VH-VL binders against q0aze0. Designs and how they scored, part 252

Target 1, 268 residues: q0aze0
Amino acid sequence: MKIILVNNRFKENTEKKAQEIAGQLSALNVEVIIDNGLDEPYAGTVDFIMVLGGDGTMLRAARRYGQRAIPVLGVNMGTVGFLSNIEINELAEYLPLILREEYSLEARMMLEVAVFQQQSLLTRVFCLNELLLRSNSPRMLSFALEISGQKLEPYRGDGLIVSTTTGSTAYSLSAGGPIADPQLDAFIVTPVASHIINKRPLVVSPEREISLHLLEEREAIIGIDGQIKMDFGAENRVLIKRAPHPLLMVNLKAKPFFTSIDRSLQRQ

## First folded at step 11 (VH-VL)

Design Q55 (framework fv_bermekimab)
Fold by ESMFold2-Fast, scan of step 11:
Structure Q55 (fold): chain C 268 residues (1-268), chain A 124 residues (1-124), chain B 107 residues (1-107)
Amino acid sequence: as target 1 above (268 residues)
Amino acid sequence: QVQLVESGGGVVQPGRSLRLSCTASGFTFSSYGVHWVRQAPGKGLEWVAAISYEGSNKYYAESVKGRFTISRDNSKNILFLQMDSLRLEDTAVYYCAKDRIYYGSGSFYGMDVWGQGTLVTFSS
Amino acid sequence: DIQMTQSPSSVSASVGDRVTITCRASQGIKSWLAWYQQKPGKAPKLLIYAASSLQSGVPSRFSGSGSGSDFTLTISSLQPEDFATYYCQQDHYFPLTFGGGTKVEHK
C-alpha cells in the first residue's frame, strides 16, 4: 500500500504531526509520500490520499490529485470544516479500516477550467469549489456569459462565480447563491454585486459548457478555489466544464451535511 | 497581419453552380467561426451563412437554405461557399468575415475582420 | 427572422455635427447588436459590438447605446473620414440580420 500524506507546511505543528503519522504508517509496512506543497504532485501510482488539515488543504489535494480516481480522506487538525471526515485524534481508531479498504466513497463533482490568452491555451486546472471572476479595481466589469451556445444579457457588476455543488457553501453562499446538496451534480452561477437588479443565481446542468470573456478592457482577476489567482483581460477567455472524474471522498463515519450547515447558520 | 482573401467569383448563368473560397492568414483559423455576407449592387449588407470553428455547426439565411452549402478546411485555412441553383437575386459582392471571439460554442460576437469581397454576377 | 429597421435611411451633415442613427429590432435581442461602417468600394469595418462596446482602434467619438429592441449609434462630432454608410446587425438569433443602412453624406 502506498499513501500520499498531504499537509500544510505553514500551519503550526502540522509538519511534526505528519512525520509522526508517516512513522506509524511505515511501521505497518505502508509506503508514505509526504506532499507539503513545496514540490510538484507525486507522479507515481498511489492507493490512498490522506489530507491532514482544514478545508483549504483538501482543496489543494483535490486540484493536485482529484482526477486520478484515488480515495481521499480528510483528517481535521483544527476547526472542523465541511471537507474533513474524521478528527486527528480518531485516526488510530480508523486506521485498520483504511488499510483493509473498509469504507465507502462519496463522489464530488469538480470543475475543469481552461483559460485562454487570445486563442492559445494558457492553463488548464481542476477545482472542487469554484471559479471567481472579479474586478481588481473600483471599476465595474462588463462581460459575456454563454451557456452551451446561448448568450445571456451582458453582466455588469463586480463579477461572477461558477461553482460546484460542493462550493455552494463557500464563496457562492456569501454572494447570495443557494445551498446545494453536494451529492447532486450541477453548476451554480452566482453574480457578484450585479448592477442589474434582476440577475439571480442559476442552477445549470453539469453537461453544459460555460464560457466567460470581458466586453471591455478592465483590470480583472480569476480566482480558483480562493487559492489560485490569474490576471484576466479582454484578450482572455475561460471555458468551464464538468471535470472527467469526480473527487472520491472517503467516508469512515457519518458526517451529515444538512445538520452541519444548519449548525453553522444558527450563528446568525 | 490578419487577412481574409475571397476568390472564385465571376460571371455565371442562372441555374448553374459556383464555389467561392476564402483563404485566411495571420491568425489561427481553426479557432474562429467565419461568415459569408453579401451585398447586391447599390444595396445593403445581407448575412448569408456561418460555420462554427470546428465545422460541426452551420447556419444559413432563409433565402439560400437548400441551395448554398458552407464548409471549411482547417488544415488549409480555407472557407468555402458552394452555391447551387443560382438565381439573378444572388448577384452580389460576397465577403467572408471572421467572428470576433474564439472557440464559440454556437454563438457569434461581431465580425472584426473582413475580406475585400468577390463579385458574382450573371451573363445576359 | 428578426427584422432590423434603421432610421434615417440617409442624413446630410457637416463636420462637427452630432449624428444619431437608430436601429430597431422586431423582437428583443438583448444587447447583441453590432454597428459597422462601410465606405464606397470597401469592406465593412466593425465599430461597436454588444450594443455599447467600442472596438479597439475606433475613435471615442463613436458610441452605442440601447438594449432589447431599440438601439442608437452616436457620432459626437463628425469628422471628414466619417462620411460613410452605417449598418446595425443583430447576432442573437439565427439567421443573423442587418439593418438597411444609413448613409451619412455631405450637406
Scores: ipSAE 0.641, ipTM 0.839, lowest interface PAE 2.0, mean pLDDT 91

Design Q56 (framework fv_bermekimab)
Fold by ESMFold2-Fast, scan of step 11:
Structure Q56 (fold): chain C 268 residues (1-268), chain A 124 residues (1-124), chain B 107 residues (1-107)
Amino acid sequence: as target 1 above (268 residues)
Amino acid sequence: QVQLVESGGGVVQPGRSLRLSCTASGFTFSSYGVHWVRQAPGKGLEWVAAISYEGSNKYYAESVKGRFTISRDNSKNILFLQMDSLRLEDTAVYYCAKDRIYYGSGSFYGMDVWGQGTLVTFSS
Amino acid sequence: DIQMTQSPSSVSASVGDRVTITCRASQGIKSWLAWYQQKPGKAPKLLIYAASSLQSGVPSRFSGSGSGSDFTLTISSLQPEDFATYYCQQDSYFPLTFGGGTKVEHK
């Protein structure tokens, strides 16, 4: 059995805890690979991924490993979040179940994002929450949105978010998007500070292909899960579709989504 | 350097067939949708047909639907227009034109590069 | 089919004049309209796309405006090289359709 432990390089407590857990697993004849974010993703085969940290660490793990159909467990280290299943102080209790593969899996859709420059692919990335297109200057953007070859009225404003249902509680929520059941597969398309009064978020089939490009030269950026940023100009085009594989999230205990969201919204 | 060059025009008799070609150079032909647009002598522009970059989606003006067939050969960078059952009203200069965006699967955003045109006329 | 009606069919103008050409769609086409310039014996040249976006290399004296069904191309100060025929073209719905053209000629 080979397990990747994913932790946050900027949190000393998670690094120490990762080493402690690695020692415990090694004593049980489990091979452990530690991914602290500094190196390239581990290229070999693995059986399980343990994410030690908050939602940000889970997003990195999903981007790096989500397309490999490997079970991913979120272990919370004290950060409030939606993507963890158990707390760190519960890990010892649940470890025997993990090793015996006595857990259920929840599939979470991911986005496949392809960014082009003059027909050449610049990058293809996968993400769990969203792609953000936004202005990088005081000037608003003018851009075209296509959904399966259908051209909508041009968007004018600060940008647009294309989100998974998992991402519905992240940036899309802050921009006025709906809260979606993460068991549903759908794209949520949410305008950012639109200057057109009746632009509303759209919920579209995950079988659709979404494309974006600028209609005027502006300083803009593409953001992916808040972790990858790249310049976006009028020569660029982005194509978004459902990723080939969902992220397989481990359920060891019930974590009711709607009750968690309700508490979070009450606090905000 | 980006160029489209039409060929295959000429004098035909009504009811006959003619095949026009458009050869692309200086850009990645296989990434762009392409169009045929015609202009009768002394008249305005009329859109005739378009084909998506991969070749799977084809679109036609009502006046040519069922008579004309658009196709492409991405390995040779050539666009074709097969014109069957030609009528006197098909007399025109035929232009090929490249769509402005790449990888459009069913939508077009203006035509930024045009060929010089090839003339189709009738003996009658 | 969506009919595109241009007015005027021709306009006589002098260098330095402001020239305005209008284009009307028979039904709403959003902002999906392009403007082309055609000089005698030459292929058309794209000036404006998406109703108001200036194609690279086109002088800033050309501008487009409008949405829905009514659109305008403006040449703020006509130059000698601008005497040509201008066409609008919608790409909102198939089949794509052109306006009848507006000839800008010497006064």
Scores: ipSAE 0.696, ipTM 0.865, lowest interface PAE 1.6, mean pLDDT 91

Design Q57 (framework fv_bermekimab)
Fold by ESMFold2-Fast, scan of step 11:
Structure Q57 (fold): chain C 268 residues (1-268), chain A 124 residues (1-124), chain B 107 residues (1-107)
Amino acid sequence: as target 1 above (268 residues)
Amino acid sequence: QVQLVESGGGVVQPGRSLRLSCTASGFTFSSYGVHWVRQAPGKGLEWVAAISYEGSNKYYAESVKGRFTISRDNSKNILFLQMDSLRLEDTAVYYCAKDRIYYGSGSFYGMDVWGQGTLVTFSS
Amino acid sequence: DIQMTQSPSSVSASVGDRVTITCRASQGIKSWLAWYQQKPGKAPKLLIYAASSLQSGVPSRFSGSGSGSDFTLTISSLQPEDFATYYCQQDNWFPLTFGGGTKVEHK
């Protein structure tokens, strides 16, 4: 068995714990590759990916490895999150099940985001939560939204979010989008501070292709999972579609999605 | 810099066929949808046909459906309009025009670059 | 087909005048309307797209407004080079259709 151990290099406690776990796995004849996010993704074949950290670390792991159809387990270090399945102090209990491959998998859709500049592909990124288009100045944006060749009324406001169902509880929720069961596959299209009062979030088939471009030159940015940021201008175009493979998330214990959401909404 | 040049117009007899060409330069032709628009002498503009950047989607005005065929050769940067069963009502200057947006396969967003036009007229 | 009706068919104006041209679609076209300027013997030039977005290089005295079925092109202070014919064009429905044109002439 070969396992990639994904951690956050900037957390001293996480780095120490990652090395400790790697030692424990090596003692059980497991090959361990440590990925702290700085280098290119590990290119070799692996059997399992273990993510040590919160939701942010899981989002990075999904971007790096989510398209490989490899089981990914989120192990939380002490912060409640939606993408972790077990706590670090539970790992010893569940490790035998992991090594015997005795667990279930939950498929989570991902976005494929292609950003073009002057007809050339600038970047292609996969993400688990969302793409955000937003103004980077006090002036609102004017932009075109196209869904599978259908032109909608132009959007005017601070921006737009195109989200997976997993991302429904991230930025899309803050912008007024619906809470979606992550077992459903759909795009959620949520406007950000639209000046057109009746612009509603849309829930559309994941087989649709979505495109965005600015109708006026403005200072704008594209954000991916809240972690990647790039400038976006009138010469840019973004195309969004369902990624070829879903993220395969490991379930070792039941995570009550709706009760977790209720708890979060009571705090916010 | 960016240029479209039409050719192939001329004097024809009713019922004959004619093929117009439009040669593109100064931009990546294969990335843009392109249109044919005509204008009869002393009359207004009439949209004739359009083709998506990859060539898979074609659109026509009702007046030319079944008689005209739009096509493109991206390797040569050329747009074509094959005009069959020509009628006196087809007398016009024919313009080719580039769509504003790149990589549009089902939608168009305004025509930002136009050729100079080529005249199609009929012998008396 | 969507019919685009422009009014007036012609307007007489002097340099410095505010000129307003209207375009009405027979059915809703959202904001998917473009405006073009055509001078005698020349190809059309795109002025405005998506009803109100000014094309790069077009003077700011040109502006567009409207949505749905009623649209307006405004020239705030007419210049000598603005005497031309103006056309609206919808790109919301196939076939694409132009208005009949509005000729802006010297008084």
Scores: ipSAE 0.700, ipTM 0.872, lowest interface PAE 1.6, mean pLDDT 91

Design Q58 (framework fv_bermekimab)
Fold by ESMFold2-Fast, scan of step 11:
Structure Q58 (fold): chain C 268 residues (1-268), chain A 124 residues (1-124), chain B 107 residues (1-107)
Amino acid sequence: as target 1 above (268 residues)
Amino acid sequence: QVQLVESGGGVVQPGRSLRLSCTASGFTFSSYGVHWVRQAPGKGLEWVAAISYEGSNKYYAESVKGRFTISRDNSKNILFLQMDSLRLEDTAVYYCAKDRIYYGSGSFYGMDVWGQGTLVTFSS
Amino acid sequence: DIQMTQSPSSVSASVGDRVTITCRASQGIKSWLAWYQQKPGKAPKLLIYAASSLQSGVPSRFSGSGSGSDFTLTISSLQPEDFATYYCQQDNYYPLTFGGGTKVEHK
């Protein structure tokens, strides 16, 4: 059995705990690779991924490893969030189940995002929450949104979010998008401060392809899961589709999604 | 310099066939959708056909559907229009035109580069 | 097919005049309309796309407006090189369709 432990180098508790857990697993003849996010992703075959941290660490793990069809477990280290399944103080209780591979998996769709400049592919990335297109200046954007070959009325405003259902509680929520059951597969397309009357969020089949380009030159950026930022201009084009593989999230403990939402909203 | 150059026009008789070509240079031809647009002498513009960048989606005006076939050879940067069962009403200058956007999946956003046209006419 | 009706069919104007050309779609085409200029013996030239977006290199005296079914091309101060025929074209539905054209000629 080979396990990757993903942690955040900048959080002392997660670094120390990762080393402790690695030692324990090694003593049980489990090969352990520690990924602190600073080096390239581990390129070898692996059986399980354990993410030690909050939602941000889980988003990085999903970007790095989500397309490999490997079970991924979120272990919360004190930061309240939606993407962890167990708390760190529960790990000892659940470790035997992990090692015996006695758990269920929940598939979470991911986005495949391809950004082009003058016909050349600049980058191809996968993400769990969303792509954000936004203005990087006080001027609003004018841009074209195309869904499976159908052109919508041009958008004018500060931007647009293309989200997974997992991402429905992230930036899409802040922009007025619906809260979606993460058991559903769908794209959620949420406008950001649209100046066209009654532009509504759209819920779109995950089998559709979405494209975006600017209709006039503006300073804009593309954001991926709030962690990757790229400049975006009129010569750029972005293509979004369902990623080939969903993220396989480990369920060891029932987490009531809608109750978790209610608790999060009470904090506001 | 971005250019499209049509060729293959000429004098034909009704019922015959003609193949038009459009050679592209100065841009990545394989990334763009391209169109055929015609104009009868002294008349307005009429859109004839279009093909997506990879060649998988083809669209035709009703007046030419079943008689004309659009195709492309991305390795040679050439667009084709095979014109079968030609009618007197097909008399026109035929222009090829490049769409503004790259990697359109059959959506078009304006024709920003045009060739000079090639004339198709009929003799008795 | 979507019918595109342009008015007027021709307009006589002098240098410095404001010229307005209208285009009406037989049904809603959103903002997916382009305007082209064609001079005698030449290929058309794209002026405006997406109803109001000015093509690179086109003078700012040209502007487009409208959405849905009614569209306008305006030349704010006609120049000698602007005497030409102008065409609208919808790209929202297949087949793509052009208007009949508006000839802007000398008074």
Scores: ipSAE 0.713, ipTM 0.874, lowest interface PAE 1.3, mean pLDDT 90

Design Q59 (framework fv_bermekimab)
Fold by ESMFold2-Fast, scan of step 11:
Structure Q59 (fold): chain C 268 residues (1-268), chain A 124 residues (1-124), chain B 107 residues (1-107)
Amino acid sequence: as target 1 above (268 residues)
Amino acid sequence: QVQLVESGGGVVQPGRSLRLSCTASGFTFSSYGVHWVRQAPGKGLEWVAAISYEGSNKYYAESVKGRFTISRDNSKNILFLQMDSLRLEDTAVYYCAKDRIYYGSGSFYGMDVWGQGTLVTFSS
Amino acid sequence: DIQMTQSPSSVSASVGDRVTITCRASQGIKSWLAWYQQKPGKAPKLLIYAASSLQSGVPSRFSGSGSGSDFTLTISSLQPEDFATYYCQQDNYWPLTFGGGTKVEHK
């Protein structure tokens, strides 16, 4: 059995705990690869991915390994979040179940984001939460949004978010988007500070292709899961579609989404 | 040098067929939607037909629907317009034109590169 | 089909003049309108797309405005090379349709 341990090297307690867990797994004849974000993703075959940290660490793991159809378990290290399933102090209790593959999987859709400069592909990335297009200056953007070949009225404002349902509680929520059941597959398209007050978030089929490009040269950026950032100008184009594979999240215990978000927003 | 060059125009008799070609160079032809636009002598521009970058979507003006067929060969960087059942009203200079954006999914954002045109006319 | 009505059909102007050309769509086309310039014996040249976006290499004296059904092309200070025929074209609906053209002529 081969397991990847994904951790955040900038948190001392997480690095120490990752080494401790790797030692325990090695003693059980489990091969362990530690991914602290410094190197390229491990290229070999693996059986399981264990993410030690908060939602940010899970987002990195999803981008690096989410398309491989490998079970991914979020283990919380004390940071409250939506993407972990168990707490670190519960790991010893659940480890036998992990090694025997006695758990269920929840599929979470991902975005495939292709960024072009003129007609050349600059990068193709996958993400779990969202793509954000935003102005990087005091000037508002003017941009075209196309959904499955249909041109909408040009957008004028600070930007746009294209989110998965998992991402509905991340940046899209802050921009006024709806809270979505993460078991649904859909794109959520949420304007950021639109000049037109009646521009509403859209919930669209995950089978649609979404494209964005600037209609005027502006200082803009695109952000992926709040972790990748790149400049975006009028010569650039982004194409967004459903990724070929969902992220397979491990469920070892029930974590009710709606009760969790209700508590997070301090609702009763 | 980004360019489009039309060929295949000439003098034809009513009711016959003619095939126009447009050869692209200086850009990745397979990434762009392309159009045929015509202009009768001394008159305005009339859009005729368009084809998506991958060739799966084709669009026609009502006046030519059922008589004209647009197609493309991305391996040879060539756009075609097969014109059947030609009428005197089809007399025009035929331009091919490139869509401004690449990888358009059935929509266009202006035609930024045009060929020089090829004349289609009829014998008396 | 969307009918594009262009006005005037011709305008007489002198170098330095402000020239305004209008285009009206028979139904709403959002902001999806382009403007082209055509000189005698030449292919059209794209000037403006998306109603108000200036094509690269086009002088800043050209500007476009409008949305919905009513659109305007303005040449703020006419130059000798600007004497030409100008066309609007909607790309919101299939089939694509052009206006009848406006010829900008010497006085």
Scores: ipSAE 0.589, ipTM 0.799, lowest interface PAE 1.9, mean pLDDT 90

Design Q6 (framework fv_bermekimab)
Fold by ESMFold2-Fast, scan of step 11:
Structure Q6 (fold): chain C 268 residues (1-268), chain A 124 residues (1-124), chain B 107 residues (1-107)
Amino acid sequence: as target 1 above (268 residues)
Amino acid sequence: QVQLVESGGGVVQPGRSLRLSCTASGFTFSSYGVHWVRQAPGKGLEWVAAISYEGSNKYYAESVKGRFTISRDNSKNILFLQMDSLRLEDTAVYYCAKDRIYYWSGSFYGMDVWGQGTLVTFSS
Amino acid sequence: DIQMTQSPSSVSASVGDRVTITCRASQGIKSWLAWYQQKPGKAPKLLIYAASSLQSGVPSRFSGSGSGSDFTLTISSLQPEDFATYYCQQDNYFPLTFGGGTKVEHK
C-alpha cells in the first residue's frame, strides 16, 4: 500500500504531525509519500491519499491528484470544514478500516478549465470548487457568456463564478448562488455584482460547455479555487467543462451535508 | 500589420461564375471566423456569408443561398467566395472582414478588420 | 430575416454638435448589435460592438446604448473626421443583417 500524505508546511504543527503519521504508517508496512506543497505532484502510482488540514489543503490535493481516480480522505487538523470526514484524533481508530479498504466513496464532480490566447492553450487546470472571473480594478467588466454555443445577453458587472455543486458553499454562496446538494452533478453560474437587472444564478447540465471572454479590455483576473490567480485580457478565452474524473472522497464516518450547512450558516 | 486583401473581381456576364479571394496577413488566420459583405453602388452594406475558423460552419444570406459557396484554406491564409449563377443584383464591391473573436462555435461578435474591397460588375 | 431600420436616413450637422442615430430591430436581438462608420470610397470601420462596448482606438465621443430592439449611437461632439455614413448590424441571428445607413452631412 502506498499513501500520499498531503499537508500544508506553512500551517503550524501540520508538518510535524505529517511526519508522526508517516512513521506510524511505515511501522504498519505502508509506503508513505509526503506532499507539503513545495514540490511537483508525486508522479508515481498510489493507492490512497490522506489530506491533513482544512478545506484549502483539500482543494490543493484535488487539483494535484483528483483526476487519478484514487480515494482521498480529508482529516481535519482544527476547525471542521466541508471537505474533511474525520478528526485527527480519530485517525488511529479508523486506520484499520483504511488499510482494509472498508469505506465508501462519494464522487464529487470537478471542473476542467482551459485558458487560451487565440488558439494557443496557455494552461489547463482542474478544480473542485470554482472558476472566478473578476475585475481587478474599480471598473466593471463587460463579457460574453456562451453555454453550449448559445450566446447569452452580455454580462456587465464585477465578474462571474462557474462552480461545481461542491463549490456551491464557497464563493458562489457569497455572491448569492444557491446551496446545492453535492450528490448532484451541475454547473452553477453566479454573477458577481451584476449591473443588469434580473441576472440570476443559472444551474446547468454538467454536459454543457461554458465559454467566457472579455468584450472590452479591462484589468481582470481568473481565480481557481481561491488559490490560483491568472491575468485575463481581451485576447484570452476560457473554456470550462466537466473534468473526465470526479474526485473520489472517502466516507468513514457519517457527515450529513445539510446538518453541517445549518451549523455553519448559524455561526456566520 | 493586420490586413485583408480581396482579389478576383471584374466584369462578368449574367449567369456566369466568378471566384473571389481574400488573403490575410499579420494575424493567425486559422484562429478567426471571416465574413463576406457586399455593397452595391450608392447603396448600403449587405452581409453575404461567413465561415467559422476551422471551416466547419458556413452561413449565407438568403439572397445567395444555393448560388454562392464560402470556403477557406488555412494553410495559405486565403478565404474564397465561389459565386455561381450571377445576377445583375449581385453587382457590388465585395469586402472580406475578420470577426473580432478568434474562437467560437457558430457565434460572431463584430467585424473589426476589413479589406479594401473588390468590384464585381456586369456587361451584357 | 431580422430587419434593421435606421433613422434618420441622413442628418445635417455642424462640428461640435451632438448627433444621435437610432436603430430598430424587427424582433429582440438582446444586446448583440454593432455600429460601423464608413467614409466615401473606404471600407467600414467598427466603432461599437455588443451595443455599448467601444472598439479599441475609437474616440470616447462615440457611445452606444440600448438592448432588445431599440438602439442608439451617439456622437457627443462631432469632429470634422466624423462626417460619414453609419451602419448598425445585428449578430444575434443568422443571417446577419445591417441597417440601411445614416449619412451624417455638413450643414
Scores: ipSAE 0.558, ipTM 0.789, lowest interface PAE 2.1, mean pLDDT 89

